# VH-VL binders against Uncharacterized protein B0228.1, part 10

Target 1, 207 residues: Uncharacterized protein B0228.1, of Caenorhabditis elegans (q09220)
Amino acid sequence: AVVTPSIENHKMENASVTISKVPISHRPRGFTAGSDSKKLAVQRFKLLISDFLSDAQLSKSIDVAAVGMHKGKSMDDILDDVYTRLRRTLSTKQISELAKAQKGLVEDLDEKSAKLVKARVKRMIVYSFDPAAEQIHKYATRPSMAFALIAETINERFVGSVKDLIRDVLTPKEYDIFRKHYHPHIFKLDNIGNNTEAVRTTTHETF
Key: E = the ipSAE of ESMFold2; O = the ipSAE of OpenDDE; V2 = 0.75 times the mean of E and O plus 0.25 times the DockQ between their complexes.

## First folded at step 3 (VH-VL)

Design be2 (framework fv_masavibart; at its last look DockQ between E and O 0.10; V2 from the best seeds 0.00; counts 0 for: pae E 12.6 > 2, placed apart)
Fold by ESMFold2, look of step 3:
Structure be2 (fold): chain C 207 residues (1-207), chain A 122 residues (1-122), chain B 110 residues (1-110)
Amino acid sequence: as target 1 above (207 residues)
Amino acid sequence: QVQLVESGGGVVQPGRSLRLSCAASGFTFSDYAMYWVRQAPGKGLEWVAVIWYDGRNKYYADSVKGRFTISRDNSKNTLYLQMNSLRTEDTAVYYCARGREYYFSDSAFDIWGQGTLVTVSS
Amino acid sequence: QSALTQPASVSGSPGQSITISCTGTSSDVGKYDYVSWYQQHPGKAPKLMIYEVSERPSGVSNRFSGSKSGNTASLTISGLQSEDEADYYCSSYTYSSTLVFGGGTKLTVL
């Protein structure tokens, strides 16, 4: 008998994140974001998250992340793997800029607080990417599907949600100092003044 | 120069074992998926096995599954194929090949070795 | 389960264009955009000519082009030259995370 792989369409939701489960095999070739989903992921990352890394550095980082997600590694381990491979390609200028940002963070917060802030930021990134990593591990039948799922995950709504979580997990002072030293070149972050208008309707049941 | 060089081929009787090696040079071996492809005399190409960059994910053609083992030693830049329980139909030139893209390499093999001949006969 | 089907042979005269077909299924060629083409001269290792359906590696002549429609990929060689005489193989990723080759096509230049 012929074994035909099934295509499953699922939506998985967390409190703040929604991720599409549509595999790239559903995309018409003429209107899919081209045949290189990895290039799309690189472009979106530079637009929404950071222009600190080159296209080549991001491409390699996405490869490492996709492999780790496909294998079901923890997001903590995946991020460590990405850094380990990425550091081999950092320029002297990039290393200096990271060191300057870290020095400034320590000067304004102290060493313990700076480490805690970075750990909390990493935790929010891990939390936000867990649904995509689960989808890739469970459903990606080939390497290129992982790239498409990563590219689909990196969108304006998702990135905005990650940035909101980072703001929520830090005090206003911690966030302002972290943003001062990392924004915009290393990590694009919104202003603490909350220029985004949020409508909260409080319903009072009045008797 | 980017190069792949196979070795370990020879003439063996059915039921015996051989181990093929592929020495890589001129590129970061540990960044690439690696492949074995074979070609029986007068026949076409047949994919045999793939191993991903770190040696953990391995896939085999049905014709060799359970008998052949692909492996790599990234510290020696060397790819291996352990061939057990050899059969007459395993007679072929065996090529090692590099996957074109980092880490993932679907069906494109951009660098090939010269091949090593394995002959399985009584 | 699906082998990729190629014609056994094709022929053309110098300066002409020829097309080699590679027919798979909705589980390989039709599903994935990971089709590649290889040229093999007698006694030599294969050479990658096309990857990802239509992309050329550096150093491959623009006389070689690739396309796909449904479950069939095609390699087109324009301006046929005597050195193009070789065996040509297509390959595709499959639903079982394995790879398959076509049976090969012998191109003869008349």
Scores: ipSAE 0.000, ipTM 0.458, lowest interface PAE 12.6, mean pLDDT 80
Fold by OpenDDE, look of step 3:
Structure be2 (fold): chain C 207 residues (1-207), chain A 122 residues (1-122), chain B 110 residues (1-110)
Amino acid sequence: as target 1 above (207 residues)
Amino acid sequence: QVQLVESGGGVVQPGRSLRLSCAASGFTFSDYAMYWVRQAPGKGLEWVAVIWYDGRNKYYADSVKGRFTISRDNSKNTLYLQMNSLRTEDTAVYYCARGREYYFSDSAFDIWGQGTLVTVSS
Amino acid sequence: QSALTQPASVSGSPGQSITISCTGTSSDVGKYDYVSWYQQHPGKAPKLMIYEVSERPSGVSNRFSGSKSGNTASLTISGLQSEDEADYYCSSYTYSSTLVFGGGTKLTVL
């Protein structure tokens, strides 16, 4: 009697992730879905990204990100989506600038190393935004809330931390090369406080 | 001061065309979705049309679809409503309104004009 | 598009609290948190009082509050004042990416 094991088709009940509508009452204290949350978010992103992108482009990118976060997409996927969308809207000048940076990076590091550096930078960005994405997924019931949370997340401390992480994940040589080609025209990598331009007082020892 | 000023209203016969304008001032016009809302005499508010900040996306109420065209000139800070094949039912005060959200098609209008009266009568 | 359902009129005495309801469907009020409330005095343009169900614009009195349950949104006005006498309209975003208004409610302060 060959006992045919009844493959119990465990119907993976599509757990409809009932996004539990967190009652508006449980808004984190101080969350002002202010009338200008998205605008604020755009402005704060400029702390990380140069003005080579227009406000409209940034705004659209934030829209994609906010929606992605709200839906619980991975930050990696969100960044890819943002990039894909952004590529479609870039001007010739913007494309040229990006291409130049990429070319420079490849010339200095080689193609494989350049790819790895970009991947590591992306990972640090993903890592930094993951907590915010989780919060947005859990608590944002409206796009404005997502924008507000994004705006709140991106502060000087946060931006500083992201910059530090990028620095830390790269070797000094890699960082210098990355900075050479991407700062400040694409990414703002310097911390606002460290403008200690070492005035190398070239003491011209007149002998 | 943030302001919207409608113009172009008047009395027209059925089947005729009219073009409304809304002049915006005191804010970056190109950053906002703009709306037309109308109100028939003694009646409630009716949404008419929306145009996104970039002018690419437009939506219309079913009552005006195919007859009305919303447009904008961001260089002139002006919103337009081209009304064709006008009907008596189109008689209303027409308001232009600004969407509240920055670079977003918002569901709320935070700035309104004073309105312009359009009367369609035989 | 069917208008959102509002009571035709509501009345209250000074100092009282009144509530105006706005009932839609699962395709508008029930689906989105994009309900707005407008106050309109006779011969004037509408004024935004509440957006996104419960948010107040700058300059709007805290006497005005909004809520939503199911397919019904509510505007509550506490401490009713004579200047609150006006028409009130709700609006909602729809599934078809359009907006719909309520029929309006006339508030009388007795």
Scores: ipSAE 0.063, ipTM 0.671, lowest interface PAE 4.0, mean pLDDT 85
ESMFold2 (binder alone), look of step 3: mean pLDDT 91; pTM 0.936

Design be3 (framework fv_ivicentamab_arm2; at its last look DockQ between E and O 0.03; V2 from the best seeds 0.00; counts 0 for: pae E 14.1 > 2, off the site)
Fold by OpenDDE, look of step 3:
Structure be3 (fold): chain C 207 residues (1-207), chain A 121 residues (1-121), chain B 110 residues (1-110)
Amino acid sequence: as target 1 above (207 residues)
Amino acid sequence: EVQLVESGGGLVQPGGSLRLSCAASGFTVSDYYMNWVRQAPGKGLEWVSIIYTGGRTDYASWAKGRFTISRDNSKNTLYLQMNSLRAEDTAVYYCARESRYYLDEGYFDYWGQGTLVTVSS
Amino acid sequence: AYDMTQSPSTLSASVGDRVTITCQASQSIRDWLAWYQQKPGKAPKLLIHEASSLESGVPSRFKGSGSGTEFTLTISSLQPDDFATYYCQQYNSYSDTPYTFGGGTKVEIK
């Protein structure tokens, strides 16, 4: 009697993740708009993005984002613009690293699941920045002000919230797999001070 | 410039077989998820099959067992082998590339002009 | 299965009109929806992805909105070049069919 393993089609219940928009309470205080704001923005982005991207690449990405936000573009459009720009400037090594991460994700997940995980992560990023984009569009009178507002928006609390959202929209297994292939070399997913999550990923590999 | 050019369409009798080709240029076919989508005359679009970058394949339920998607990396070409063809398989067949941005997949950014397959006695 | 229903199947409008096309999913697909434009004898052209993100080069008169099960494509002011058939497509694939298209909406001249 060849017990055909009943592939239990785990009907992943499409949990409608109601993403609560994190209200950015930042009323634009007195904008010290200067060359320092963009530099600060670059540094703040490094809280979320690893040294995978150069400072020059990040700076240009911030330029695109700031202008987009100022013009009132959607965050989806802005991200697409940023990605388009990055694709033109990525080194062979960077491309290889992304390909490796993708390959790993697909090896641990099926291709369908991998696609969905990436889509969910992207959506969390978009949703997290939407309030800031709206505020920048409303209050920034020039692109230079957008840099300052971006820099102010991206703080440890904000980045922590983004990371938490990513964790919350993925199953524990999906998150672990995503982290395995994208952290820390592409995305910094661990919260500052939560050293406990690094220990969990290492223990699963040893058993 | 990204281009997709389908070929191999034509007239075939019911029960017959046909192999479609899609020659890609401007990109490497093995680096993208590639799909076949068909459109019956005067009807809507219908997904047929996908080949993933790792070489895994998937099919519409109605296509399983009759259709086979494959690729030749050396030729940068996508294929669709169609067997046991029926009148209802009459359609323009498009090859379509999935978009591959940083985190974006699932929609088709480039399409060929299609090749017509007519199944008739 | 994620069935996609478009309405209306045919829409007659004049240049300058506001046009609205609806796509309904049988189950929640979140925002994993694309819109295509197809002209007679041509391949489909991508207009919108992720329900609301405009593809590069697409005019701003096109707007996608919605999430979950209800989606809308709006053309704010119909231009002569906009007479075509439009399709929605879901790509939230946990099913045996990773991609499903709507039945299409033909926008024709009144």
Scores: ipSAE 0.039, ipTM 0.651, lowest interface PAE 3.1, mean pLDDT 85
Fold by ESMFold2, look of step 3:
Structure be3 (fold): chain C 207 residues (1-207), chain A 121 residues (1-121), chain B 110 residues (1-110)
Amino acid sequence: as target 1 above (207 residues)
Amino acid sequence: EVQLVESGGGLVQPGGSLRLSCAASGFTVSDYYMNWVRQAPGKGLEWVSIIYTGGRTDYASWAKGRFTISRDNSKNTLYLQMNSLRAEDTAVYYCARESRYYLDEGYFDYWGQGTLVTVSS
Amino acid sequence: AYDMTQSPSTLSASVGDRVTITCQASQSIRDWLAWYQQKPGKAPKLLIHEASSLESGVPSRFKGSGSGTEFTLTISSLQPDDFATYYCQQYNSYSDTPYTFGGGTKVEIK
């Protein structure tokens, strides 16, 4: 319960800071709309969030997300859409790894607690991305322009803030158990405090 | 039970205006993407306009500037304001709900019965 | 724009026949395609979404297939209730024209 008031406060702070600094122009600075921006979003996702999914799986997921954000769908609905389409493309190995992580989480907690941990993690992702999704809906005139805005949103500062919120809404024990079974293969949970060189290097190599 | 009931169709002269209504029951219109689709006599289906859950709208190119989609959440009703009507706008106009089954969207799972608009002098 | 070409425009068939209707997109629409059935004086009825996913309550004799640019609706054994006009619809909202219908295929009794 105590975590819920903290979530609401962080939502307002994250939304205010993140949204106010996102470029308002119809084309974000430093990006070309379309395929180049999608490639950059894939690269940044793999670097900062997860390399569990293939480039093809991520590209399709970003397409689904961009369309959903352009249409004004909630982030909850967008995540469910992405998952629904991803299920059909997951390899047997990927499915087994997800099942193993969930089994481990349930064994180390219990089924009710494991569900609550995953729900709180999802809520922090939604809380953090909702303002960006609203800006994309409001300002992107076509779904393809959403790729550049998505790529701009997935940066070290923003992703680090999401990871901090996830840590804040779990007890230390819950976080350690979640991390034990999901990090780093499925979900990168550590903050890369001075990872600006890696992000800059990846960006420069792309261009 | 989900129901969509269109009304407001009729005979109108070229250059005239009509407002179509679509009364919805069994769901909340603001929770779904809502669409207008038309069908000229003896012809196929043609998409007209959409209103998204957040209130953003889109239109077929031939409808832009003449047609306006809107909704009234207090009445659970969708509207299509049609101005500067032409003979080519003669059609049955359907209200359609975009599916949210398994959060897959883009196709229309419920349609109204349609309301006929005839533009003729 | 994603133009949809549907063929044939009309086909004649008897009860029990296998009928096949095709729909071609001018560009890839992946599996973002739906099929509708419409009887005279009635609203369209959703049959299939995502190219091959059967809507609840639709008889299993209806089958959708295809991806990318070519799609097929097959009725394995035509019933009296199946004489109608069928429309395909793309819903690739990545395009300027997010919803485009095919021209329709009227299935008539032979």
Scores: ipSAE 0.000, ipTM 0.472, lowest interface PAE 14.1, mean pLDDT 80
ESMFold2 (binder alone), look of step 3: mean pLDDT 90; pTM 0.932

## First folded at step 4 (VH-VL)

Design P2 (framework fv_ponezumab; at its last look DockQ between E and O 0.04; V2 from the best seeds 0.00; counts 0 for: pae E 16.0 > 2, off the site)
Fold by OpenDDE, look of step 4:
Structure P2 (fold): chain C 207 residues (1-207), chain A 121 residues (1-121), chain B 112 residues (1-112)
Amino acid sequence: as target 1 above (207 residues)
Amino acid sequence: QVQLVQSGAEVKKPGASVKVSCKASGYTFTDYYIHWVRQAPGQGLEWMGRINPYSGGTKYAPRLQDRVTMTRDTSTSTVYMELSSLRSEDTAVYYCARETWYGDYEPFDYWGQGTTVTVSS
Amino acid sequence: DVVMTQSPLSLPVTLGQPASISCKSSQSLVYSRGNTYLNWFQQRPGQSPRRLIYEVSNRDSGVPDRFSGSGSGTDFTLKISRVEAEDVGVYYCMQGTRWPYTFGQGTRLEIK
């Protein structure tokens, strides 16, 4: 009777090294400059430019932009990079909405004119953000610093000026058509100050 | 454990090039910049530049811009610093050090052991 | 380039006594929203530099409590409350706010 010695599988108790979470001593929340700045940038973007994208989509887009700017990429290339990335993450609904806007633009103008309008709008955006990108490239020593500069750049005055520039480079007809299909859901083309006038006109007609 | 292991000492002639390596281990290689800092004998520290191992993007000190090249091999988690047109003034100990590129600022928390480069005729 | 000026360059200290090193920058090291990328390093004889303090006042893990960093704008200080024999070496301030990164000249701490 060959007594097969029962190899007691000593269960090596995986000593879960409880990495004792050293209590992050409440160091005064030093402005975790990077994450907070990025969040601010996302918020300002949603408020002033477009709420079409989710926070996650915007956050990632800002990452791409910040890194691109930090590396000294052209704003044109950065926008293309952002767009390429976004295309991969857009929801079916978002894609449908964009397609609808594009179709409307083409129907009202034509394919060539619609393309030109989009190109002019893109150029104005690139033109407007170029100084910020250059500043980031020159002075930001890390991406987190770029987030801060991006957040600072995205303000009411700056965004307002960009919107005005877009309006100025388009014909009134082109602008109206563009606005018809893209505002406000995809792009907020009106300056925040002008929405107060539209609400005043509607209240006078109902009394 | 986080380690930055540099290549061995080099002796070069003036006008030659030297390539120093810094092998990273114990952490995600692409999550940190690698900086290069040199120290001439009996002198202070001089920042040479940095590379992002993820993107390959580099930033160089203006004084060395034309002579320094930083590269990375992600497969081996190794960063390289090449210095061309060597001069006697380039005799120094060369250090690599890491810095977080994303998130909180964590600069130079780990350093290599240093590589001595001697430029002698 | 941002010039970092340390003082003194030589610091003889008696064991158990406090030490203080000043670092002044030629330009403000404040980037945005108060972030200041000023760091302190220790280099013991024959060793690689070691980070002591980052962002003016954040002590690195494993750095004794006797080390502290302070300052703002262009003026920064590293303090050692009680100098120990192991503290012998050269101390460097470094700014990471502006390109290129720059170091101070170094302060040599010696025991009297």
Scores: ipSAE 0.023, ipTM 0.560, lowest interface PAE 6.5, mean pLDDT 86
Fold by ESMFold2, look of step 4:
Structure P2 (fold): chain C 207 residues (1-207), chain A 121 residues (1-121), chain B 112 residues (1-112)
Amino acid sequence: as target 1 above (207 residues)
Amino acid sequence: QVQLVQSGAEVKKPGASVKVSCKASGYTFTDYYIHWVRQAPGQGLEWMGRINPYSGGTKYAPRLQDRVTMTRDTSTSTVYMELSSLRSEDTAVYYCARETWYGDYEPFDYWGQGTTVTVSS
Amino acid sequence: DVVMTQSPLSLPVTLGQPASISCKSSQSLVYSRGNTYLNWFQQRPGQSPRRLIYEVSNRDSGVPDRFSGSGSGTDFTLKISRVEAEDVGVYYCMQGTRWPYTFGQGTRLEIK
């Protein structure tokens, strides 16, 4: 049972999710299975999604996700497994920062609206990643190959499309408040090439 | 060596509660669900529920959900199953068994020795 | 709940002859778009159950190769190519695809 969010007609061309197809016989040039692939996935995650977590925390989270994808678990179950493991490894500082973000979200939205915003964001992540998880299950004959496929899935165009979809399912007010409390420290919400230390060029958006 | 060691036999009266323990050793306790399965005399196997020792999260068989509670103590690598409002039909051997929730798929590869619970007037 | 139906429920077999046990599920056992979590267990007299086969056809370590599993979707079979005295016991199929997990009724295998 898929729960489809409401999407504005004027923005539908940006709501499309581009899914990287990763056949078993194709990998990036110079690519090797195992720890090299996992380090690449960690690096891409930190660049594109979040540098809030340590390398060790990310590496373990990717281990959990890779095994779940290889087993063919649903993306909902995989995210739950990752969150369950991750929450127990957070530092006092990380816990405090997450609590502050949640408190701010609730204060600027009412409690009901804050829950709905987070549920919609999670739903879009699940919707966007589930096809890639299916391909990883189909093509990764060994757990170590799942790392390579995860690293290739986490790319600028795909992650940018997920971020655009998140923007589309929230009202402008909800998005601005979510961004205010989570971006960029917990969750990077800017699209391709967003680097505060560098001169930005023209942004190209694809789906 | 993987081992699941259960608490000893229990005799209870109808309406009472019973709490059975299952202590795990020889593996990473938090990588495996612990399931509870019971077997009435001369009958087949009935799944009762499971607990994720990492999170404490549970799922129970709908037929038993109002009477069963599962908990765990990570410091002793032990799970507990409590069945309340006992009836004579709850007389059974109660088994714990493990299954991966994290890592390679290992469905019920190790079982406890069983705990006999007898409910009699 | 997924209903698991085994047949036969009682299986007397001549020593050295083949045996076949059927297990049928009321729903497909494919997990999401992934694997099929149909498993087989043996319970010898007076003992805890023991896993024989997981995911339809994968034999557990230490299980003799005279045991084999097959099937897909809703129809599954456990075969013993040549029954030995040690095979006496009750055999259960179990689905691990959907909550709650459910077992077949059991097939009692005996030497006649």
Scores: ipSAE 0.000, ipTM 0.461, lowest interface PAE 16.0, mean pLDDT 80
ESMFold2 (binder alone), look of step 4: mean pLDDT 92; pTM 0.940

Design P2s (from P2 with heavy chain R50Y K59N; framework fv_ponezumab; at its last look DockQ between E and O 0.03; V2 from the best seeds 0.00; counts 0 for: pae E 15.6 > 2, placed apart)
Fold by ESMFold2, look of step 4:
Structure P2s (fold): chain C 207 residues (1-207), chain A 121 residues (1-121), chain B 112 residues (1-112)
Amino acid sequence: as target 1 above (207 residues)
Amino acid sequence: QVQLVQSGAEVKKPGASVKVSCKASGYTFTDYYIHWVRQAPGQGLEWMGYINPYSGGTNYAPRLQDRVTMTRDTSTSTVYMELSSLRSEDTAVYYCARETWYGDYEPFDYWGQGTTVTVSS
Amino acid sequence: DVVMTQSPLSLPVTLGQPASISCKSSQSLVYSRGNTYLNWFQQRPGQSPRRLIYEVSNRDSGVPDRFSGSGSGTDFTLKISRVEAEDVGVYYCMQGTRWPYTFGQGTRLEIK
């Protein structure tokens, strides 16, 4: 009896077994301030994920996401809603930087491969946030509870796990090219404390 | 402009029920909780409960949970509060008030005009 | 339930003089590193309540700066630095930290 691997392809196979999920209880231990919880979520996002967006842009994005999650919208729809509203607030510099990253990705990959890479990254984000979205839909009776659940989800271990998942589901070449054009000014893809490249890139932003 | 407009005054006998409406306008109805607060003559405010108009979920004050029912109609942006088995002690002005679900915490930023319910034998 | 106790219950004040209203909660209203959900409402004669202050000290738009809120933990204060005729009414504190939401008994402010 030979147990043959039954996998059809490797793009998503290891994602669920390698993700360090952050368990969220059915009810948090108590109520927190909505503005304090949202401010915490913004601070954690900027520290761990990206400081490309302003506090106001992030605060609005978190509002849109929390409402969508509370309504039970799919994470795909929620991300589209966030982007649609956020895009109207982007500065000329932010728009230019996003366009440059996209153009670089397409140039270094072909257009089909660039689209697939972005789709895989989006899929991993969706997968990683589904448990938090489900908790918010099912149990968050107040905006402050939704913000608290979002802030609890955005922690060093969880975000590190999402970064590892993104690396795992892309080929080394695809990952290096995605990182080259998006890290660190759009997304912080290196783990804090494990990689000195984030510190080096931050000093370049001072010019 | 945000408005909460309540139904008119009611006079009831003990043992009856009353159903008060609260019609919202000027904002996205399903994004805000609607709370009910009552005030007996010459007395303070008593919280009765709330409804989440998005899900229809409710949370009632323990002393009233056996007698109060809150519902909503999203097509008319209206919340209803029904109080059954009325007693003379239920004579009060009944207010609806909204609580922000979206954005920063801002509790009871808008109130309805109040609905007087008089319960007398 | 969290009991909210206001003092005084009746507050006659001379025009132009300061007024101070105390509100004490039976439990701390501070939740973790988060905010304190202590709010103040004004109810003028014959009107619905109106929010003055949320989260201890944040003044609503259109509320004069002669109104201020302060306090922490279980002890909170609403101050009016110079009482004006339009300030007549009943003032309520409310906690929104724990279910059920609860109000103080009210403080009736009147001009002497």
Scores: ipSAE 0.000, ipTM 0.444, lowest interface PAE 15.6, mean pLDDT 80
Fold by OpenDDE, look of step 4:
Structure P2s (fold): chain C 207 residues (1-207), chain A 121 residues (1-121), chain B 112 residues (1-112)
Amino acid sequence: as target 1 above (207 residues)
Amino acid sequence: QVQLVQSGAEVKKPGASVKVSCKASGYTFTDYYIHWVRQAPGQGLEWMGYINPYSGGTNYAPRLQDRVTMTRDTSTSTVYMELSSLRSEDTAVYYCARETWYGDYEPFDYWGQGTTVTVSS
Amino acid sequence: DVVMTQSPLSLPVTLGQPASISCKSSQSLVYSRGNTYLNWFQQRPGQSPRRLIYEVSNRDSGVPDRFSGSGSGTDFTLKISRVEAEDVGVYYCMQGTRWPYTFGQGTRLEIK
């Protein structure tokens, strides 16, 4: 009686490793709804950097920037794109104001020096925002996240540091001239906290 | 399945406005940009601009910036393109197209069927 | 604006033969981080445009292997290894790197 060993075909149950898509729940905890983030970015920009642009212009600029950042565009390229777009959408008044500022800068510094000053300012802005752009490129998978990161980047501390950096890369004369023509209407170059010291010195002498 | 369904053909007079709709389905509406591209008869493709359905942010082509308005209705997953001050040169087929923004960036992966707009006196 | 120049504008091809379309940009389409947003579209007669290639060389799903994209900087090429009857239509390159987005003039592929 040749006992034919019944080869139990162990059906290897292909354990379909359901790679549970761990919901990357790393939603940064505190970011309000995406629409609110963009609005916040606009508000912070107007408050801390410049109120020269309308809300609509700024909103559109932020859209361009967010897309550029997500795509891995450099901050330099992003600024150029934003500038190119804005040039075509600026009001006559805005154009006039910019022209006046530029003229003043050239009159005080000459054309070559004015160009160099603007270039240095741009470089400092690019340098400062580039890490944020890189972060958005790497980690922002949704528009809401990009806007939230932009809004978070535009804060008093960060913007203050950028302003300080701009001051540091210019000579005192260049900075004074630049400030004369661009502050505060086109660019807010003063840190919000420094206006409180000027008021304190005047009150002590009268007693 | 991802679909972009556009509104029907339009005939307009010069100086009028036209509003074309693009209804999106089969995906998360707010996670993708919608572009508009037009094509005049026998001509090439012209980019008109895009809208972010999430924020409502728009970016228009320079030549059309003063005449084009893009809007969205999130409740119906519909994007609208309005073109004002119509001219004969605006006679074209208008397309909406999706640009992906979820993980990997992929532009213009889905297109609408097109909407013919005729501007005639 | 970035000008996209395609060549040739008309491309008569014999069935089974290869085809090549050039697209040149007036400016570099490369971002500082290396991304290049050059896309190719096919438009068959009476149809909507269809994406063939994105980011220079990535073939879209459902696009036959006979289609390939290559290039860098300002010079890009779409190749069809063996032209089929279904390939008749107009082909467009498009750049999405620089604002505003711009298309090439289109290349009409016809069967001889």
Scores: ipSAE 0.019, ipTM 0.623, lowest interface PAE 5.3, mean pLDDT 86
ESMFold2 (binder alone), look of step 4: mean pLDDT 91; pTM 0.926

